# Ledger of designs, part 23: VHH binders against p49116

Target 1, 238 residues: p49116
Amino acid sequence: EGPLLSDTHVTFKLTMPSPMPEYLNVHYICESASRLLFLSMHWARSIPAFQALGQDCNTSLVRACWNELFTLGLAQCAQVMSLSTILAAIVNHLQNSIQEDKLSGDRIKQVMEHIWKLQEFCNSMAKLDIDGYEYAYLKAIVLFSPDHPGLTSTSQIEKFQEKAQMELQDYVQKTYSEDTYRLARILVRLPALRLMSSNITEELFFTGLIGNVSIDSIIPYILKMETAEYNGQITGAS

## First folded at step 1 (VHH)

Design nA6 (framework vhh_7n9e_1)
Fold by ESMFold2-Fast, scan of step 1:
Structure nA6 (fold): chain B 238 residues (1-238), chain A 120 residues (1-120)
Amino acid sequence: as target 1 above (238 residues)
Amino acid sequence: DVQLVESGGGLVQAGGSLRLSCAASGFTFSSYAMYWGRQAPGKGREWVSGISGSGGSTAYASSVKGRFTISRDNAKNTLYLQMNNLKPEDTALYYCARDYFGSPLWEDYWGQGTQVTVSS
């Protein structure tokens, strides 16, 4: 039995539509987010343990956790995405909408609260200086969550999650040997991911999707994509 | 109240041209980026082109780049889409909206649309 993740699973490299436009638009945000989502799903499907669970289980797991994986990806890729600039622009537009009294104040508050939670999460991860290996195992812990309703093979999923936890512990103890409580500080960040609404994430980042379909409906398609087609999506080749 | 009214659609032959207009009211037009989107029959919405508030920056979907030109006249509160070399695949309901990244503004400021039909 080898390790859950190999060195290839630690590499997580997002290529952005370049350059960032002078004025942000729905197309740029959606294209950037879609690349990250596709990269995240390709990452998951490349794990042998994930493939061993079978297609139906794979689809159910990703449908349950895509928002958590996506949010971890946003934190990991925050600098390359200039995420703070994107979020600041969205906040500015929301504040202008309040002043013009053109939108429900309650709806704007919900979206603003989501953005603040996202910023807090990303800032916490940056402050902890989470490395690529740690991100890979945090994503694995989230992916192999046995507690989502409707899952089959929950005992096997739990075993993979425990394996991810143990391998993360071994890595952190070896690499950050002087910081006895680092693992605990990292792990207590994970529950915050479940407080973030997948519906609001979809509205903020995936507005303008072709077919106006939910992320849930495209997940099976993305998971079945051929490697060449997938590579075209994550690199923006046309 | 914010209002966006699209016009200029119609039936055109493949290879032809159309110019769409969007008349905006109820907000300071020059302070907002604007975009054109479209929805093909039996399909979802697709972003087509966007333009900054000043008109100094534009962006286009790959499917229309080189064929469509977005522009605006801030003195007239009007957004335009010049559509050249039209293809049957461009057949859709075209709508204009304020360019914003949150779904609430997308929904609230989605215009009623103008139908473009390209014959093959």
Scores: ipSAE 0.012, ipTM 0.360, lowest interface PAE 8.7, mean pLDDT 83

Design nA7 (framework vhh_7n9e_1)
Fold by ESMFold2-Fast, scan of step 1:
Structure nA7 (fold): chain B 238 residues (1-238), chain A 120 residues (1-120)
Amino acid sequence: as target 1 above (238 residues)
Amino acid sequence: DVQLVESGGGLVQAGGSLRLSCAASGFTFSSYAMYWGRQAPGKGREWVSGISGSGGSTAYASSVKGRFTISRDNAKNTLYLQMNNLKPEDTALYYCAAPYLDRFSGTDYWGQGTQVTVSS
């Protein structure tokens, strides 16, 4: 068989909503995050190996790992998103919530810890200078994770994950031959993605409101969208 | 098909009150967060207020906090914005929106809007 990913899977281009508002608000942050989520879902469904698993398995995989894919996307697109500015705005909102007694101190602590973990992850990826090929394969490794509860076809998923790991290794050894331990430094970053709560990601990026609709609930619909609809969502076209 | 239809706008004097309504159809209203936005002539859209699907959580722009109250009636599929102590700066076309619904339903992100004009 051929390689797991093609050159098209290395290209990951986020189109931001325009114009940027004078002050960041829930709508702009949600629109930006939604475009990244849609781009990530479209990326996953374009992989032949992913389609070969069948619709039910595909949906279960993405529902299990969307937060990991989204977080990798945030790190990869941090500059185009001005992610540091978005996170600063969220922190400011949370600090105002403490002062106004809108949220409990315990909840704000949980959310702040999540933001700090996210910042640490993005900073570590930036320090490692992860390239587009490496990001594509890291996404493939987290997508083809056989160890999520309730998955079927786990043997095939594991084979695709191993193929992703092997192809990443071959690339890193060839491209960064002077850095013997680069692959190990990259791979040890991945477990941190599972420490981040998908519920807190939803609260921070998808509305900024507690008790909104679950991303888990909309994923099956997004995966079934026509390609034209995906393109419309990620570009904001009518 | 999905529809969002705003009503309740009009002309009011500064210090007055208006109650806006948004009638929603074509989707499971109680499952979606909703929000109100506004656009003054020659300006971009501004987020005003948001409410969770259950109605348990609300948020407001600093410019309207303490004056506006967002609410919803899930049995009637209706979103409300109670506007008190209106100021000339509140003059705008007011829209309701379902942020998740538009992205996968193919409908407009915001309804057509209802005009609010506040005279000095």
Scores: ipSAE 0.000, ipTM 0.112, lowest interface PAE 17.6, mean pLDDT 80

Design nA8 (framework vhh_7n9e_1)
Fold by ESMFold2-Fast, scan of step 1:
Structure nA8 (fold): chain B 238 residues (1-238), chain A 120 residues (1-120)
Amino acid sequence: as target 1 above (238 residues)
Amino acid sequence: DVQLVESGGGLVQAGGSLRLSCAASGFTFSSYAMYWGRQAPGKGREWVSGISGSGGSTAYASSVKGRFTISRDNAKNTLYLQMNNLKPEDTALYYCVKDWLGYSREPDVWGQGTQVTVSS
């Protein structure tokens, strides 16, 4: 009956760890990524339609799409994160590691290809000048994906995805009325998210946080966090 | 969750051979590059060898190149290091390693290690 997302769901504010280190620091990267991940999961959990699907379905959806949500969050927060600087530093380090013969060539290639895909995605979103409303609805389209294996309530999930698509269309047509093909240009960016490896995302952004535990394994715990705990993770409150 | 269990170490005379094994569990083994590292008494960690997830690419430290061979059996979730023409300088604790990205100064997951001692 009401809109899928409220005004509060359009607001997506990442608070970065401070101060920024002078040199590449795995701890800083992992802390920054963790804040974005927790912010993304708190965002999803706060959606009434998401809550209505029930705990088991919520867990399955987020397990299936966390990497897509995280990547959209990286693109949306690229400026506040100085993501281009982080990725450039990682690339420089990997190139030096190739010359020193410290890593397998195949592994370096996999990581470099992932970074290039991520850079291409973020650049395409920046070029389109995607706004906060558009990001919120793109995240909703990704979250309410009925096509992941093992899902129940797929018809209801599909209806929520269609509602997200409709509300995004209404917004774009109203706000960018002069640009007839804007929605199409935005939507064709989404399939690229599924080509990015969640394992490589874990290695690049979470290696200092989760140790030998996968993000997929901790998702049920994050989704069960109380609001105060989410606020602590998002802001880094001591 | 992730477990790495090394075996095959022991005491061997210079010029001898040993084959180390690492039994991996708790992750999709074939999706990750794997590495052997070592730490000699009184020295820091040394990268020894690496192998891609498919096994199609390998790399070796100059100190072991031509003497050591890294391999894997993805069906058995097992990593191997064949060590030939062993030297006293090869005496070290040998570790099976996952998640050695390189921009991290320390890998997240090392196994328990297996001791290799080469007598003169």
Scores: ipSAE 0.000, ipTM 0.144, lowest interface PAE 11.9, mean pLDDT 81

Design nA9 (framework vhh_7n9e_1)
Fold by ESMFold2-Fast, scan of step 1:
Structure nA9 (fold): chain B 238 residues (1-238), chain A 122 residues (1-122)
Amino acid sequence: as target 1 above (238 residues)
Amino acid sequence: DVQLVESGGGLVQAGGSLRLSCAASGFTFSSYAMYWGRQAPGKGREWVSGISGSGGSTAYASSVKGRFTISRDNAKNTLYLQMNNLKPEDTALYYCAKSDLYELFRKGQDYWGQGTQVTVSS
């Protein structure tokens, strides 16, 4: 029995659409987000433990946690995406919409609260200087969550989550030996991911790309794609 | 300034076909997802179909799925809607629109065109 994740699973490289437009637009944001989503699902599908659970369980797990995986990916890739610039542009547009009375104040408040939570999460991860190995294992802990309603094989999922936790602990103890509480500081960030609304994430990052097709509905088809098709999505080649 | 000009509507018998066009100007067409919507007299606007900027992703309302096909020609700055097996219930003013992150939250769509009328006789 080897480790849960190999060195190939630590590598997480987002290729951004180029060139970046002079003025941020919905297409650029949605294409960037789409590439990150496909990269995240390709990452999950490449894990042997994930494959061993079978297609039905794989679909259920990803449907339950795609927003958590996506948000971790946003934090990990925040610099390459210029995420703060994207969020600032969205905030500016929302503030102008309030002034023009185009959107309800209550809806804008919900979206602004979501953006604030996302910024706070990404900022906390940046301050902790989370490395690539730590991100890989945090994603694994989120992916192998046995506590989602309707899951089968929960004992096997729990074993994989515990293996992820053990390997993360071993890594942190070896690499950050003088920081006794680092693991605890990292792990207490994870519950915030479950407070993030997947519907608002879809609205902010995917509305212009997906139309009325939800990410929940498309996940089963994405997980069945051949590796070459995934590679096309994450590089924009099609 | 953004301009959208729809064309191709008309009177057609049930079971017939029409192809709508939307000519876009004033913005970088390939950088924006587009959609077709419709509005029957006395009813609110209904989303019909959407397409990503590259044309790689499409989506359809359940009422038109299998009958309508959305497409785009980015070199010509033109959006299309091929409508087959038309029903009287498809009678509406059809308009194209530039998709925006806040579409579902808007009181109205500033980038919508004037529309093209489709009338399906029984």
Scores: ipSAE 0.000, ipTM 0.171, lowest interface PAE 12.7, mean pLDDT 82

Design nB (framework vhh_7n9e_1)
Fold by ESMFold2-Fast, scan of step 1:
Structure nB (fold): chain B 238 residues (1-238), chain A 122 residues (1-122)
Amino acid sequence: as target 1 above (238 residues)
Amino acid sequence: DVQLVESGGGLVQAGGSLRLSCAASGFTFSNYWMYWGRQAPGKGREWVSGINTGGSSTAYASSVKGRFTISRDNAKNTLYLQMNNLKPEDTALYYCAKGYDELFRSLGYDYWGQGTQVTVSS
């Protein structure tokens, strides 16, 4: 058996839609987020261990963890996406909604708390200077989570998660040999991903692209797409 | 011509239960997030609960979490709020609301009904 991930799984390049509009709008935000989602699913699909689990298990795993993968992708691609600019535009819209008295402070508070948690997560990853190998293994750890309800291959999934953890440990100890506690600092960031609402993520980033269809309902179709279709989605070609 | 008509309010003793209904018309009900809000005597409006288009995701204000349950029947164009373990502090006019049909559809509403009165006696 070889390593869980190869060098090809470390490469994670997001191509942003062009041209950028004069003002950020729902279509541009959703197109940008959709490209990241498709890139993330294509990344997962390319892992031999993931393929070995079979289609039904693959669908169940991605349905359970897509928000964690997406959030890790947002952190990794924050500069390419100008994520801070997108979040600032969203915050401005929320503040205008308060001023117009169109919705309650309680609901706005929940969404603002989600945005602040997302900003804190991305800032913590940036401060730790998480590299491409570390992101790849963190994504593998969340992908191969055996503790989601309804999974049928939990023993194999757990084995792949442990393999991801071991390979991350080996990488960090070799690459950052002088920083004894780096792995611990990285791993304690992961529980925060499960506190992020997939519902709020979906509404903030995907409303314009999917209409009123849920991410959960489209996941099986995305996972079955041909490689050319994936490339079309992440580059904007039809 | 959007219309929302609430019903099911009334007088109930503390610790009791009520089930509110909202009949929706004039829009494609199944395409919108729906909400319940309330306004207590002498107080401002307060968001109570929200539900996504398919009913798979719900959210609640901290004051009602664990006691209230929001649900919907898209075939009947009807929104429900099951209220259990009612407290005198829950006394308010309860209204249903249609969510925005844009990026922030889960964040609030652009139309609401006239409401149904709920009074909880101590």
Scores: ipSAE 0.005, ipTM 0.223, lowest interface PAE 10.2, mean pLDDT 83

Design nB1 (framework vhh_7n9e_1)
Fold by OpenDDE, second read of step 2:
Structure nB1 (fold): chain B 238 residues (1-238), chain A 120 residues (1-120)
Amino acid sequence: as target 1 above (238 residues)
Amino acid sequence: DVQLVESGGGLVQAGGSLRLSCAASGFTFSNYWMYWGRQAPGKGREWVSGINTGGSSTAYASSVKGRFTISRDNAKNTLYLQMNNLKPEDTALYYCARDSLYGEFPSDYWGQGTQVTVSS
């Protein structure tokens, strides 16, 4: 068996809506997030091992880990996205909602904590100076997580996850030979992804586009979408 | 090479039944969602029914819901469409299709189809 990932899987280029408005409205935020989500899903789809698991399992995996993949994507694309600015805008919009008494105090706290967690995670990844290969392998490790409920082919998923881990280890040893504990430092960041609520992420980034439709429900359609169609939508939908 | 071969079509009177089969080869059949579509003369291709890999989830167009039943036998690499209470408006060339999640082009693979004609 060949490697889990190839160089083609390392490329993760997000194209932002253009032009960037002076005021980051809900539409712009949602559009940007959607592009990242699509990119992340299609990235997963491009992995031969992912293909080998079958469509049902693929869908289930993505449903289980989309928030984690999305968050890794946010971290990876933080500069291109101007993530800090986006998050600030989200907070501003949230403040408006607070003033209108649309949210309970507890909910506000939860949302603010979530934003904090997102920012901290992204900052931590930036401090580690995670490169494109490392991100690719981390995403693969997250994608091929066998510990989600309801998955089929868990043995195969676990095998792929192990393969991702081994390839990451080999890469880190080769590329960062003087940093003995780099692998551990990187992997220890993954648990933070599980602390983040997919529901809150969805509310923050996607409410303006999908309304009451869940990301969970549209994942199968995203995965089925042709890359060409996606690209076409990116260029024409704004 | 991916191959889908439909069979079971024919001429039937309104209210009659037909069972279509689609033999799949050239790929791991059990890994893919499968679909039936149809194309009536002078009309575009229409989605009829879909089924997930294990057969636990099925979907139907509103026009055929309650009359058609999609199923599959992964051991035989075969997709089925049981069509009951057929109507003249069901007359069409029926295709089976493989859905692709893997970024391959085309995203869907279609067979040559089998003709279903429903007479009044």
Scores: ipSAE 0.024, ipTM 0.436, lowest interface PAE 4.3, mean pLDDT 89
Fold by ESMFold2-Fast, scan of step 1:
Structure nB1 (fold): chain B 238 residues (1-238), chain A 120 residues (1-120)
Amino acid sequence: as target 1 above (238 residues)
Amino acid sequence: DVQLVESGGGLVQAGGSLRLSCAASGFTFSNYWMYWGRQAPGKGREWVSGINTGGSSTAYASSVKGRFTISRDNAKNTLYLQMNNLKPEDTALYYCARDSLYGEFPSDYWGQGTQVTVSS
């Protein structure tokens, strides 16, 4: 019937906590990440096609893809977050941990490798100059992924994913008409999101918020929040 | 709330063995790297061993490598430390700890510990 996404779904504005700390501050990182996660879930919940799948399916989809949505959000909001500065501070802290034998060398290498993959992903998206419409459709393609284990209604999810792919193709062809390979360059970036560990993302960005529970376990509660509650989370209001 | 409860300590002769257990509750145990640390009288906390979430990767302090084995049972929310060929210098209060990338050493949560005493 209508398009999968409207212009309201292109708007994605992250409000950062202020002021930005001068040194590594885990509370600032976790609050910033929490705002982005809630903004991402509010974005997903606002899509009529997503709502049409029903509560149980919505919960299963977001549980399966929150890390991919969050990582796309990090790339889209990298400048407003000063993400490269945050990641550099974390890297410096982890290098000091190796020298003090606080953590296993293999553990630190695993986390460092994850950070490098994240930096490479964000850099590749920046170099491609991905716009707001492209990010919205990439998030929709990730959200409506029919291939996660345990999903029901996979045929309907696949239909919405294909609709997202078609609308992205139409947009790119119209807007970047002289770059015939742009869509292919954008889409080939998505498989990298599946290689990034959701556990390491939780440890890096949510350690102060979810120390006693996983993101996976809180997702049903976040999805049931009223719009005013989402607005409070994305602005940090009490 | 987060709880880590160590057990299995005791008095043993040099060359003996002990198996320590740490019962975890109040968090998703399978999501965290876990550690054993120890503190001897008049000394600071010393890192002893670490294990990843799935149990496939482990690390040990030089002083215990080859003698101690760390393991975990995610179904039981329990961490273990098998200690063989114990030495008098292994005498300490042994703590289990939940990993923290931003922690001072190396964790945001420690248990109350279990005493290991090795007689010469």
Scores: ipSAE 0.191, ipTM 0.474, lowest interface PAE 2.8, mean pLDDT 86

Design nB10 (framework vhh_7n9e_1)
Fold by ESMFold2-Fast, scan of step 1:
Structure nB10 (fold): chain B 238 residues (1-238), chain A 122 residues (1-122)
Amino acid sequence: as target 1 above (238 residues)
Amino acid sequence: DVQLVESGGGLVQAGGSLRLSCAASGFTFSNYWMYWGRQAPGKGREWVSGINTGGSSTAYASSVKGRFTISRDNAKNTLYLQMNNLKPEDTALYYCAAGSTEEYLKLFEDYWGQGTQVTVSS
């Protein structure tokens, strides 16, 4: 058995819609988020261990963890996306809606708390200076999570998660040998991903996504896309 | 059947002024936030300005702040954009959009007009 991830799985390059508008709008935000989601799912599909679990298990895993993968992707690509600017635009819209009593105060509170949790997560990852290898292994740990309800092949999934954890440990110990507690600081960030609502993420970033379909409903189709069709989606080819 | 119809665009020289109008029908105009957006050839969509239901709160993109003024007339179901000191970079298709009072977390409503072309010559 070889390593769980190769150097090709460390590469995670988001291509943003061009040009970036001066004043952000829902369509630009959703296009950017969709590209990140597609990139994240393509990344997962490229892992041989993931392919070995079979289509039904793959669909169940991604449906359970897409929000965690997406959030890790937001943190990793925060600078490329100008994520702080996107979040500021959303906050501005919410504040304007409050002034008109258009939205429930309880709903606004939930969304604001979600945005603050997302900002804190991204800031924590930036402060830790998480590198591309570390992000790849964190995404693999999240992807191969055996504890989601309804999963089959849980022993095999757990094996892959443990392999991801072992390879991350080996990488960190060799690359950051002088920082004995780095791995612990990285891993303690992970539980926060499960505190963030996938429903709120969907409403914030995917409001302009195709029709009235949920992310959950489109996941099986994205996972089945051929490479050429997939690349057309993420690059916006004419 | 929601309809948003923009008008008032045209060719104008740099430093000139134009007033755009957006006529709304098929919904209760006074219950919606209204927005102006634009798209120049080779560029993505960008939002220009927004106004609340009563007209008491407005917001502007940094590129147009101090030059453009958004306003509304709820009795006439009409949205306006007064554009002063126009620059060549303001050349774009300008469109209006409506935001729903019942819409949680959407930045802008998907009710969009076809747009009116504004061309600013040097």
Scores: ipSAE 0.000, ipTM 0.126, lowest interface PAE 11.9, mean pLDDT 81

Design nB11 (framework vhh_7n9e_1)
Fold by ESMFold2-Fast, scan of step 1:
Structure nB11 (fold): chain B 238 residues (1-238), chain A 120 residues (1-120)
Amino acid sequence: as target 1 above (238 residues)
Amino acid sequence: DVQLVESGGGLVQAGGSLRLSCAASGFTFSNYWMYWGRQAPGKGREWVSGINTGGSSTAYASSVKGRFTISRDNAKNTLYLQMNNLKPEDTALYYCAKHPYDFLSGEDYWGQGTQVTVSS
């Protein structure tokens, strides 16, 4: 009927914690990442097609794709976040963990490989100069993925994904009319998101969360939050 | 081409003030965190201050906190460093820098620098 996404869904404005600390620490990184995660989930909640699928389906979709949405958000907000500085601080934290015999060399290798893959992804998106409309539709394609295990409304989800793909194609062909292969270059970036481990993303960006709390366990609560509650982003505060 | 051109350095007495400017071109200035670094004679480069894309968040090295103020004008593609209560220890070549996305490549974009000399 109408478009899947409106201009309001193109606006994706991350507000960073202020002031920036003299020394970057796990708490600041966790708060920054939590703000991005909350912004991403609030963005998903605002889509009428997403709401139409119902709460159970919404929870299942976000649980399946939060890492892909978060990684797209990192790429989109890399400058605002100073992602390179955050990644450097994370690497320093990991080196300290090795020195204290708190983490195995094999695990550090896995984490460093993940950081490299993340950096490669963000660089590829930056080199393509992905705009706000393109990011919105890429997030929609990822969100409406019908191929995750355990989904029950797969035909409707697939319909919304196809609508997102069609609207992205229309946008790119009209806006970048002389770049015949732009859409293909953009879409070929998406499979890399599935290779990013959600467990390693949690370790890198959400290590300040208290107790055994996982992103998977808090997703239903974030999705039910009122706008005022959203502004109080989840952090590792005691 | 990415270009960063620093200016505003000079000779100043201890307790004096200077304002440094960095003119940026060849990239979308408003999309990048910006930094000031310095290199004193016979020492390595040290980071002095940083500012986020919108100017709402700033950070300072402990050695300059309370004396230096970083700011930016995105409409003019210009970064500033207001230096007050200068000390002889602040004598250095001051560089403007933008954050690289490829942190593993070691591609730090530094400007040519502007010399600040503080006499006792």
Scores: ipSAE 0.000, ipTM 0.116, lowest interface PAE 14.6, mean pLDDT 80

Design nB12 (framework vhh_7n9e_1)
Fold by ESMFold2-Fast, scan of step 1:
Structure nB12 (fold): chain B 238 residues (1-238), chain A 120 residues (1-120)
Amino acid sequence: as target 1 above (238 residues)
Amino acid sequence: DVQLVESGGGLVQAGGSLRLSCAASGFTFSNYWMYWGRQAPGKGREWVSGINTGGSSTAYASSVKGRFTISRDNAKNTLYLQMNNLKPEDTALYYCATDRYELGFTSDIWGQGTQVTVSS
């Protein structure tokens, strides 16, 4: 049929809680991250190909890749979020905590390594100047990954991933025709997303929001939200 | 619901001493690291000292090492800072703080502070 993504799927606008506090706090970070997570889930469910796979497959795909989608969203919205400032402040705090508490040092080092990988990923995407169309297709490639364990309809998922790859190639070749290796530089960034722990992402960005409940357990709820309810969540409107 | 209330500040002469206290409420005090920070007039905010949950491990900024002692009384939900050999450079508003999320975040709870002024 028609293209995998329409122009409406390229639009990805994060509305931040305002104002950003002078001093970093978990409530601001969790609210910001939740808005990005809801935006990412709503983006995915708006894709006709995604809808066509059915609710059970949709839930399984998003449970498998939410951390990758969220990380791409962090990179895409890094300027809006002032993400570099947030991550730098967290790293500084964790370095001081390692000096003060030797018993928790192993856990703090693991978290700090995750933040360094995240910073490197976001820096590489910024250096490549990834645009909105490229981000949309990268998210689609990640979303339609047929290689996660337990998936059904893997042939259909693979077809949609291939379509995303072909449409990204067409876009990059038309828009960045003078950079022969741009597509390759972009695609080799994607494996890094799978090296980052979803558990550490939950710890950094969602601890004040989910309590003892994992992101995996709330995904079906988010995916079932009506558009009006979703808009209320991401804008904070009544 | 969570509150930190500092007290014990005041005016002292150089070489003098003060003992600050911080009364914590609304959370399980004994489960969290506690900190003292300060902001001097015309300067940025700086970290002063930290203490672990049981009080067995402490850390200090280089500027206060050997002069200040942090301690805690978990039975009273109270944090202390014993300040000896005070210098004019120690003049600041002193805050206690806690990091509710031990493994990922800066402190999200700060007290209102207690003023310490050291005359030359």
Scores: ipSAE 0.000, ipTM 0.122, lowest interface PAE 12.4, mean pLDDT 81

